# VH-VL binders against q0aze0, part 479

Target 1, 268 residues: q0aze0
Amino acid sequence: MKIILVNNRFKENTEKKAQEIAGQLSALNVEVIIDNGLDEPYAGTVDFIMVLGGDGTMLRAARRYGQRAIPVLGVNMGTVGFLSNIEINELAEYLPLILREEYSLEARMMLEVAVFQQQSLLTRVFCLNELLLRSNSPRMLSFALEISGQKLEPYRGDGLIVSTTTGSTAYSLSAGGPIADPQLDAFIVTPVASHIINKRPLVVSPEREISLHLLEEREAIIGIDGQIKMDFGAENRVLIKRAPHPLLMVNLKAKPFFTSIDRSLQRQ
Below, E stands for the ipSAE of ESMFold2; O stands for the ipSAE of OpenDDE; V2 stands for 0.75 times the mean of E and O plus 0.25 times the DockQ between their complexes.

## First folded at step 23 (VH-VL)

Design SA10 (framework fv_bermekimab; at its last look DockQ between E and O 0.90; V2 from the best seeds 0.86)
Fold by ESMFold2, look of step 23:
Structure SA10 (fold): chain C 268 residues (1-268), chain A 123 residues (1-123), chain B 107 residues (1-107)
Amino acid sequence: as target 1 above (268 residues)
Amino acid sequence: QVQLVESGGGVVQPGRSLRLSCTASGFTFSSFNVHWVRQAPGKGLEWVAAISYEGSDKYYAESVKGRFTISRDNSKNILFLQMDSLRLEDTAVYYCAKDRIYYSHAFYGMDVWGQGTLVTFSS
Amino acid sequence: DIQMTQSPSSVSASVGDRVTITCRASQGIKSWLAWYQQKPGKAPKLLIYAAKFRQSGVPSRFSGSGSGSDFTLTISSLQPEDFATYYCQQDNYRPLTFGGGTKVEHK
């Protein structure tokens, strides 16, 4: 069995714990690859991914590995979030089940985001939570939103969020979007500080293709999962659709979404 | 230098067919939606048809639906209009035009136009 | 199909005049309206897209306004090269439709 152990190299306690867990797994003849974010993602075949940390570390793991159809387990190391399944102090209890593959999987929709400069592809990124388009100056943006070839009234304001249902509790929520059951597949489109017309959040079919472009030159930014940032201007266009594969999240411990929602929302 | 050049206009008999071509250069033709627009002598502009950048979606004005067929060959950078069952009211200068936004399934304005090609009738 | 009605059909004006052209859609088209200029024997030229945004290279004396069903093109100080016919076009609905045109003529 080969496992990727994902941690955050900027959290010293996570690095030490990852080495300890790697040693324990090696003693059980499990091959371990540590991904602390420093090196390229491991390209070889693996059976399981274990994420040590909070929602942010899970987001990076999802972007790196989510399209490879590998089970991913979130292991919480202190901060209550939405994407962990077990606590670090419970890992020893669940390890036999992991090794015997006695767990269920929950599929979480991801976005496929393609950003263009003129007609050239700059980047193609997969994300778990959201794409953010926002102004990078005191001036408002004017931009077009197209959903499957249908044009909405132009937007004017600070920006727009296109989120998965998993991302509904992230930036989309802060911008006034609805909390969505992560069991649903959908896009949630949430305006950010709309000025000219009160635009309501939209919930749209995951089969739609969504695109954005500016109607006039302004300094703007595209953000991905709150972790990747790139400049965006009048020569750019972004295309968004459902990613080919969902993130396969491991369920070892029952985590009822609605019972825990207030505790999870207290975290950032 | 972004350019569109129409050809294939001429004098035709009513009820016959004619094929117009529009050759594109100076831009990535396969990234943009393209249109045909016509203008009868002394009259205003009339939108005729459009085709998506990949060629899969085609749209027609009611006045030409069923008689005209728009198509494109992205490998040759050519837009076509096949005009069948021509009528006297089809007399016009025919323009091809490029939509301004790439990789879109909607229309945002026609920013580059050809010079036009005239279609008229003998009898 | 969306009918686009322009007013006036023609206007006689002098260099320096402020010229206002209106366009009404038969039903709401949001802000998805374009304005074109056409001189005799030439292809149309895009001036304004999405009701109010000037195409690259269009002088600032041209401005567009409106949303929904009622739209206006304004030339703040007419120049000799502005004598032409102006067309509006909606691009919210398919099929796309043009207005009948407004000819701006020298007095």
Scores: ipSAE 0.806, ipTM 0.921, lowest interface PAE 1.0, mean pLDDT 91
Fold by OpenDDE, look of step 23:
Structure SA10 (fold): chain C 268 residues (1-268), chain A 123 residues (1-123), chain B 107 residues (1-107)
Amino acid sequence: as target 1 above (268 residues)
Amino acid sequence: QVQLVESGGGVVQPGRSLRLSCTASGFTFSSFNVHWVRQAPGKGLEWVAAISYEGSDKYYAESVKGRFTISRDNSKNILFLQMDSLRLEDTAVYYCAKDRIYYSHAFYGMDVWGQGTLVTFSS
Amino acid sequence: DIQMTQSPSSVSASVGDRVTITCRASQGIKSWLAWYQQKPGKAPKLLIYAAKFRQSGVPSRFSGSGSGSDFTLTISSLQPEDFATYYCQQDNYRPLTFGGGTKVEHK
């Protein structure tokens, strides 16, 4: 068995723990690769990914490895979030199950985000939470939202979020989006500070494609999962569709999503 | 420089066929929806047809539906309009135009036009 | 089909005048209206898209307004090069349809 341990190099506690866990796994004849985000994603074949940290680390892991259809386990290290399954102090208890591959998987839809500049592909990214289009100035943006070739009324506001159901409890929620069942596949399109006060979020079929472009020459930015940032102007377009592969999240411990929403959200 | 150049216009007899061409240069032709728009002498503009950037979707005005066929060759950067069963009312300057936005299944205005090619009829 | 009613059909104006052209759609087309300028013997030129956004290179004296069914093109101060025919065009529905045109001519 070969396992990737994903941690955050900027958090010393996660680095130290990754080394400890690596030692333990090695003693059990498990091959271990540590990914602290410094280097490119490991390109070799692996059987399991263990994410040590919080939601941010999970998002990074998802972007780096999500397309490879590898089981991903979130191990919380004292943070508040929605994407971890067990606590670090529980790892020893569940390690035998992991090694025997006795766990269930939950498929989480990811976004495929393609950003273009003058008809050329600038970047393609798979992400677990959301794509954000946001003004880079105090001025509101005017932009076109297109869904499966259907043109909506031009948007005017600070920006727009296109989120997965997993991402519904992230930035989309702060912008007034609905809380969605993570077992449901859908896009959530949430306006950010629209000049129309009661502009409602849209829930869109994962079979549809979403595109965004600016209608005027203004400076904007694209944000992906709150971690990737890039400039976005009038010559750019973003095309969003369902990623071809979901993230396979490991379920070792049952977590009742709906009964824990209030508690989890209050902690954030 | 972004440019569209129409060709194939001329004098034709009613009931005959004519094929117009539009050659694109200076931009990625295969990334844009393109249109045919015509203008009868001394009259206004009339949208005739459009084809998606990938060529899979074609749209026609009712006045030409069943008689005209729009097509494109993205490898050669050429747009075509096959006009069959031509009528006197088809007399016009025919313009090709590109849509403003690339990789879209919707239309957002025509930002580049050719100079047009004239189609007239013999008596 | 969406009928676009453009008015007036012609307008006589002088250099420096404010010129207003209106376009009415037979049903709501949101903001998806374009304005074109055409000079004799020339191809149309895109001026305004999405009702109010100027195409690159278009002078600021041209402005568009409106949404739904009623739209307006305004030339704040007519210049000699602005004498031409103007057309509105909706692109919210297929088939695409143009207005009848407005000729701006010398007074």
Scores: ipSAE 0.897, ipTM 0.948, lowest interface PAE 0.6, mean pLDDT 95
ESMFold2 (binder alone), look of step 23: mean pLDDT 94; pTM 0.957

Design SA11 (framework fv_bermekimab; at its last fold request DockQ between E and O 0.92; V2 from the best seeds 0.88)
Fold by ESMFold2, look of step 23:
Structure SA11 (fold): chain C 268 residues (1-268), chain A 123 residues (1-123), chain B 107 residues (1-107)
Amino acid sequence: as target 1 above (268 residues)
Amino acid sequence: QVQLVESGGGVVQPGRSLRLSCTASGFTFSSFNVHWVRQAPGKGLEWVAAITYEGSNKYYAESVKGRFTISRDNSKNILFLQMDSLRLEDTAVYYCAKDRIYYSHAFYGMDVWGQGTLVTFSS
Amino acid sequence: DIQMTQSPSSVSASVGDRVTITCRASQGIKSWLNWYQQKPGKAPKLLIYAASFRQSGVPSRFSGSGSGSDFTLTISSLQPEDFATYYCQQDNNRPLTFGGGTKVEHK
């Protein structure tokens, strides 16, 4: 059995705990690869991914490994967010179930994001929460939103968020988007400080293809899960669709979304 | 530089067929939607047909639907218009035009045009 | 089909005049309207896209405005090279449709 143990090297507690857990797993003849964010993602075959930390560490793990159809377990080491399943002090209790593969999986839709400069692909990334398009200057943006070949009224404002249902409780919520059940597959399209008064958030079928481009030259930025940033200008387009694979989140401990949602939001 | 050149126009008889070609150069043809637009002598512009960059979607004006077929060969950078069952009302200069936005399934304006090729009748 | 109605059909104007051309769509087309200029014997040239954005290389004396179903093209100070026919064209709906044209000619 080979697992990847993901932590955040800038949080001493997670790095030390990762080493401790790796030792425990090695004593059980489990091969452990530690991904603390320093190196390129591990390219080899693995059976399981364990994420030590909060939602941010899970977002990085999802971007790195989410398309591989590998079970991913969130292990909380602090404030409970939306993406952890068990607490670190419960790991020993659940470890036998992990090793016997006695757990269920919850699928979480991811975005596939392709950014182009003119006709050339600059990057293709997968993300769990959202793509953000925003102005990088005092001037507002004017931009086109196309959904499966259908053009909406041009947007004018600070930007736009295209999120998954998982991302509905992240930046989309702050911009006025709805909270969505993460069991649904959908895009949530939320304008940011729209100058066009009647632009409301949209909930869009996951079968649609979404694209964005600027209608005039402005300094803009594309943000991915709040963790990747790149410049965006009039020569760029971004294409967004449902990723080929969902993130497969491990469910060992019941954590009903609606029962716990108030607690999770109070920490925002 | 960026260029579109139409060919295949000429004098025809009613009911006959004609195939127009448009050769593209100076840009990545396979990334852009393309159009045919016509203009009868002394008249305004009339949109005729369009085809998406990958060739999967084709759209026609009602006046030519069922008689004209748009197609493209991305390996040769050529746009075609097959015109069957020609009528006197099809007399026009035919332009090909490039849409301005790449990798799109919508249309955002025609930013590059050919010089046109004339289709007329002998009768 | 969306009918595009241009007015006037022609304008007699002098160099330096402000010229306004109107285009009305038979139903709402949002801001998805383009303006083209055509000189005799030449292909059309894109001036304005999405109602108000100038195509590269188009002089700033050309401006577009409007949304919904009513649109205008304005030439703020007519130049000798601006005597031409102007067409509006919507790309909100398929089929795409042009207006009938407005000829701007020397007074």
Scores: ipSAE 0.842, ipTM 0.931, lowest interface PAE 0.8, mean pLDDT 92
Fold by OpenDDE, fold request of step 26:
Structure SA11 (fold): chain C 268 residues (1-268), chain A 123 residues (1-123), chain B 107 residues (1-107)
Amino acid sequence: as target 1 above (268 residues)
Amino acid sequence: QVQLVESGGGVVQPGRSLRLSCTASGFTFSSFNVHWVRQAPGKGLEWVAAITYEGSNKYYAESVKGRFTISRDNSKNILFLQMDSLRLEDTAVYYCAKDRIYYSHAFYGMDVWGQGTLVTFSS
Amino acid sequence: DIQMTQSPSSVSASVGDRVTITCRASQGIKSWLNWYQQKPGKAPKLLIYAASFRQSGVPSRFSGSGSGSDFTLTISSLQPEDFATYYCQQDNNRPLTFGGGTKVEHK
């Protein structure tokens, strides 16, 4: 068995714990790769991914490995979030189940985000939470939203979020988007400070495709999961669709989503 | 450097067929939707047909539906308009034009036009 | 089909004048209206897209406004090269449709 431990190099406790766990797994004849985000993603085949930290670390792990259909376990290390399944102090208890592959999987839809410049592909990214278009100046953006070839009224505002249902409890929520069941596949399109009062978020079928482009020359940025940032101008276009593969999240412990919402959101 | 050049116009008899061509250069032709627009002598502009960038969707004005066929060869950067069962009211300068936005199945204005090719009829 | 009613059909003006052309759609087309300029013997030129955005290279004296069904093209100060015919065009619905045109000519 080969396992990747994903941690945050900027959090010393996660680094230390990764080393400790690596030692334990090695003693059990498990091959371990530690990924702290400094180097390129491990290119070899692996059987399991363990994420040590919080939601941010999970998002990075998803972007780096989510397309490979590998079970991903979130191990919380003292943070508040929605993407961890067990606590670090519970790992010893559940380790035998992990090694025997006795766990259930929950498929979470991811976004496939393609950013173009003058018909050339700049980057293609798979992400778990959201794509953000945002003004990089005090001025509002004017941009076109297209859904499966249908043109909506031009948007005027600070920006727009296209989120998965998993991402509904992230930035989309703070922008006024709905809380969505993570077991549901859908796009959530949430305006960010729209000039149109009470502009409502859209819930869009995962079968549709979404595209954005600016209608005028303005300084804007594309953000992905709050961790990737790109400049976005009038010559750019972003195309969003459902990723071909979902993230396979490991469920070792029951974590009822709806009963945990109040607790999780209150602590934020 | 972005350019569209129409050809194939001429004098025809009613009921006959004519095939127009539009050659694109200076841009990635296969990335853009393209249109045919015509203008009768001394009259206004009339949209005729459009085809999406990959050629999968075709749209026609009611006045030409069933008689005209739009097509494209992306490998050669050419747009075509096959005109069958031509009528006197089809007399016009025919323009090809590209859409403003790439990789879209919607339309966002025509930002580049050809010089046009004239189609007329013999009495 | 969406009918585009353009007015006036012609306008006589002098250099320096403010010229206003209107276009009304038979139904709502959001902001998906374009304006074109055409000079005799030449192909049309895109001036304004999405009702109010100026195409690259178009002088600032050209402006567009409106949404829904009523739209306006304004030339703030007419220049000698602006004498031409102007057309509105909607691309919110298929088939795409043009207005009847407005000829701006010398007074």
Scores: ipSAE 0.902, ipTM 0.953, lowest interface PAE 0.5, mean pLDDT 95
ESMFold2 (binder alone), look of step 23: mean pLDDT 94; pTM 0.960
OpenDDE, look of step 23: ipSAE 0.892; ipTM 0.945
ESMFold2, look of step 25: ipSAE 0.822; ipTM 0.923
ESMFold2 (binder alone), look of step 25: mean pLDDT 94; pTM 0.962
OpenDDE, look of step 25: ipSAE 0.894; ipTM 0.946
ESMFold2, fold request of step 26: ipSAE 0.832, 0.840, 0.782; ipTM 0.926, 0.930, 0.911
ESMFold2 (binder alone), fold request of step 26: mean pLDDT 94, 94, 94; pTM 0.960, 0.961, 0.960
OpenDDE, fold request of step 26: ipSAE 0.901, 0.902; ipTM 0.953, 0.952

Design SA12 (framework fv_bermekimab; at its last look DockQ between E and O 0.92; V2 from the best seeds 0.88)
Fold by OpenDDE, look of step 23:
Structure SA12 (fold): chain C 268 residues (1-268), chain A 123 residues (1-123), chain B 107 residues (1-107)
Amino acid sequence: as target 1 above (268 residues)
Amino acid sequence: QVQLVESGGGVVQPGRSLRLSCTASGFTFSSFNVHWVRQAPGKGLEWVAAITYEGSNTYYAESVKGRFTISRDNSKNILFLQMDSLRLEDTAVYYCAKDRIYYSHAFYGMDVWGQGTLVTFSS
Amino acid sequence: DIQMTQSPSSVSASVGDRVTITCRASQGIKSWLNWYQQKPGKAPKLLIYAAKFRQSGVPSRFSGSGSGSDFTLTISSLQPEDFATYYCQQDNYRPLTFGGGTKVEHK
């Protein structure tokens, strides 16, 4: 068995824990790769990904490895979030199950985000939570939202979020989006400070394609999962589709999403 | 320089066929929806047909449905308008135009036009 | 089909005048209305897209407004080069349709 441990090099506690766990796994004849985000994603084949930390670390892991259809386990290290399944102090208890591959998987839809400039592809990213378009100035943006070739009324506001259902409890929620069942596949399109006070979020079929572009010459920014940032102008377009592969999240411990949502949100 | 150049216009007899061409240069032709728009002498503009950037969808004005066929060759950067069963009322300058936005199945205005090619009829 | 009605069909004006052209759609087309300028013997030129946004290179004296069914093109101070025919065009629905045009002439 080969396992990737994903941690955050900027969080010393996660780094130390990763080393410790690596030692333990090695003693059990498990090959371990540590990914602290410094280097490029490991290109070799692996059987399991263990994410040590919070939601941010999980998002990074998802972007780096999500397309590879590898089981991903979130191990919380004292942070508040929605993407971890077990606590670090529970790892010893569940490790035998992990090694025997006795766990359930939950498929989480990811976004495929393609950013273009003058018809050229700048980047393609798979992400677990959301794509954000926002103004890079105090002024509102005017931009076009297109869904499967259908033009909506031009948006005017600070920006727009296109989120997965997983991401519904992230920035989309802060912007007034609905809380979605993470077992549901859908896009959530949430306006950010629209000039239309009652502009409502849209729930869109994962079969559809979403595109955004500015209608005026202004500087904007796109953000992906709150971690990737790109300049976005009138010459750019972003196309969003359902990623061809979901993130396979390991479910070792049942978590009652809806019964614990209030508690989790209040802690954030 | 972004440019569209129409060709193939001329004098034709009613009931006959004519094929117009529009050659694109200076931009990625295959990334844009393109249109045919015509203008009868001394009259206004009339949208005739459009084809999406991939060529997968075509759209026609009711006045030309069943008679005209819009097509494109992205490998050659050429737009075509096959006009069959031509009628006197088809007399016009025919313009090709590109849509403003790339990689869209919707339309967002025509920002580049050719100079047009004239189609007229003989007595 | 969406009918686009422009008014007036012609307008006589002088250099420096404020010129207003209106376009009405037979039903709501959101903001997906374009304005074109055409001079004799020339191809149309895109002036305004999405009702109010100026195409690159278009002078600031041209402005568009409106949404839904009623739209307006305004030339704040008419210049000699602005004498031409102007067309509105909707692309919210297929088939795409143009207005009848408005000829801006010398007074």
Scores: ipSAE 0.896, ipTM 0.947, lowest interface PAE 0.6, mean pLDDT 95
Fold by ESMFold2, look of step 23:
Formats: structure tokens, sequence, C-alpha cells
Structure SA12 (fold): chain C 268 residues (1-268), chain A 123 residues (1-123), chain B 107 residues (1-107)
């Protein structure tokens, strides 16, 4: 069995804990590759991914490995979020189940995001929560939203969020979007401080292609999962569609989304 | 310089066929939706047809549907209009035009136009 | 098909005049309306897209307004080079449709 162990080198004690866990796994004849964020993602075949940290570390792991259809387990090392399944002090208890593959999987839709400058691809990235388009000045943006070749009334405001259902509890929620069941596949399109009367959040089929561009020159930014940031202007477009593969999240310990939702949100 | 140049117009007999070409230069032709628009002498503009940048979708005015076929060759930067079963009311200058937004399946305005090619009829 | 009704069909005006041209769609087209200028023997030139945004290189004396079904092109102070025919065109629905044109002529 070969496992990638993802940690954040600069987060409290995750590097030391990753080394300890790698030693424990090696003693059980498990090959371990450590991904602390510095090197390129491991390119070889692996059976399992273990993420040590919070939701931010999970977002990075999803971007790096989410398209490989490999089970991913979130192991919390502090603040409980939406994406961890077990606590670090429970790992020894659950490790036999991991090694015997006695767990269920929950699929989480990801976005495929392509950003262009004129006709040239600047980047293609997969993300778990959302793409944010926002103004980078006190001035409002005017922009076009196209959904599968259909044009909505132009938007005017601070920006727009295109989110997965998993991302519905992240920045989309703060902007007035709905909380969505993460077991659903959908886009959630949430305006940010819209000046246009009656612009409401939209829930959109995952089969649609979504695109955005500015209608006039303005300084704007594209944000991805709150962790990647790019300048965006009138010569740019972004295309968004469902990623080919969902993130496969490991479920070892029951975490009912609806019974715990208020507690998780209060910790945001 | 972004440029479109039409060719293939001329004098033809009613009921016959004609193929118009539009050669593009100075921009990435394969990234943009393109249109044919016509204008009868002394009359207004009439949209005729459009084709998406990858060639997957075509759209036609009702007046030409079933008789005209729009197509493109992205390797040669050429837009075509095959006009079959021509009628006297098809008499016009035919323009090709580029849509302004790249990699789109919608239309956002025609920002570059050719100079046009005239189609007229004889007996 | 969306019928685009343009008024007036002709305007007689002098340099310096404010010229207003209207365009009505037979049903709502949101803000997805373009304006073009055409001089005799020449191809049309895009002036305004999405009802109110000027194409690059278009002088600021040209402005567009409106949404839904009623739209206006305004030339705030007519210049000699502005004598031309002006067309509105919607691109919310397929097929795309033009208005009948408004000829702006020298008095």
Amino acid sequence: as target 1 above (268 residues)
Amino acid sequence: QVQLVESGGGVVQPGRSLRLSCTASGFTFSSFNVHWVRQAPGKGLEWVAAITYEGSNTYYAESVKGRFTISRDNSKNILFLQMDSLRLEDTAVYYCAKDRIYYSHAFYGMDVWGQGTLVTFSS
Amino acid sequence: DIQMTQSPSSVSASVGDRVTITCRASQGIKSWLNWYQQKPGKAPKLLIYAAKFRQSGVPSRFSGSGSGSDFTLTISSLQPEDFATYYCQQDNYRPLTFGGGTKVEHK
C-alpha cells in the first residue's frame, strides 16, 4: 500500500507529526510519500491520501490530487472544519480500518477553472470550494455571465462567486448564498454586493458551462479557494465547468452534515 | 491588422448556387464566432448566419434556413457561405463579421467587418 | 424572431446638435443591444455593445442607454463625420435581428 501524507510545513507541529505517522506506517510495511507543499505533487500511483490539518490543507490536497480518484482522508489537528473526518488522536484507533479499506467514500464535486488573457490560457486549475471574481478598487464591476451559451442581464457590483455545494458554506455563504447539501452536484452562483435590482443567487446544473468577462476596463481579481489570486481585466475570460472527477472523501467516523451545521459555522 | 476579406460574389442565375468565402488575418480566427450579414441595395442590414468558433453550432435566419450552409476551415482561416436555391430576394452585398468575444457560445457584437461582396442575378 | 423598431427613420440635423435615436424590441432583450454606424459604401462599425458600453476608439459623444425593450443612442454634439445611418441590433435571442436604420443627414 502506498500513501501520500499531506501536511503544511509552516503549520504548528504538522511536520513533526507527519514524520511520526510516516514512521508508524513504515513499521506496518506501508510506503509513505510526504507532501508538505514545497515540491511538485507526487506523480506515481498511490492508494490513499491522508491530509493532516484543517480545511485549508484539504483544499490544497484536493487541487493537487483530487482528479486522480484516490480516497482522501481529512485528519484534524486543531480547529474542526467541514472537511476533516477524524481527529489526530483517533488515528491509531482507525488505522486498522484504513489498511483493510473498511470505510465508505463520499464524492464531492470539483470545479475546473480555465483563465485566459485574450486567447492564451493563463492557468487551468481544479478547486473544491469556489472561484471568486471581485473588484480590486472602490469602483463596481460591470460583467457578463454566460451559462451554456445563454446570457443573463449584465451584472454590476463588487463581484460574483461560482461555488460547488461543498463551497456553499465558505465565501458564498458570507455573500448571501444558500447552504447546500454537499452530496448534491451543482453550481451556486452568488452575486457580491450587486447594484442590479433583484439579482439573486442561482443554483445551476453541473452539466452547464459558465463563463465570465468584464464589460468595461476595471481592476479585478480572480480568487480560487481563497488561496490562489490572479489579476483580471477586460482582456480576460474565465471558463468554469464540472471537473472530470469528484474528490473522493473517506468516511470513517459519522459526521452528519445537518445535525452539526450550526456548530461548524460558528467556528468559521 | 485584424482583417476580413470576402470573395466569391458575382452575377448568377436564379435557382443556382454560389459559394462565398471570407479570409481572416491578424487575429486567432479559431477563437471567435463569425457571422454573415447582408444588405440589399438601398436597404438595411439583415443578419444571415453564424457559426461558433469551434464549428460545432450553426444558426440561420429563417429566410435562408435550408438553402444556405455556413461552415469554417480553422486551419486555413476561412469562413464559407454555401448558397443554394438562390432567389431574387437574396440580391445583396454580403459581409462577413467577427464577434468580439473569444471562446464563447453566445454573441456579443460584431466588432470587425469585411468590405463585402456583391451577389446579383441574371436571367 | 424579435422585431426591432427604430425611430425616426431619418433625422435632419446640423453640426453641434444633440441627436437621439430610439430602438424598441418586440419583447424584452435585457441589455443585450448593440449600435452600429454605417457610411455609404462602407461596412458597418460597432459603436455600442450591451446597451451602453462604447467600443474601443468610439468618441465619448456617443452614448447608449435603456434596457428591456426600449433603447436610445445619443450623439451629444453632432460632428461632420457623424452623418451616417445608425442601426440597432439585438443579440439576446437567435436569430440576431437589426432595426431598420436611422439616417442622420446634414440639414
Scores: ipSAE 0.827, ipTM 0.927, lowest interface PAE 0.9, mean pLDDT 92
ESMFold2 (binder alone), look of step 23: mean pLDDT 94; pTM 0.961

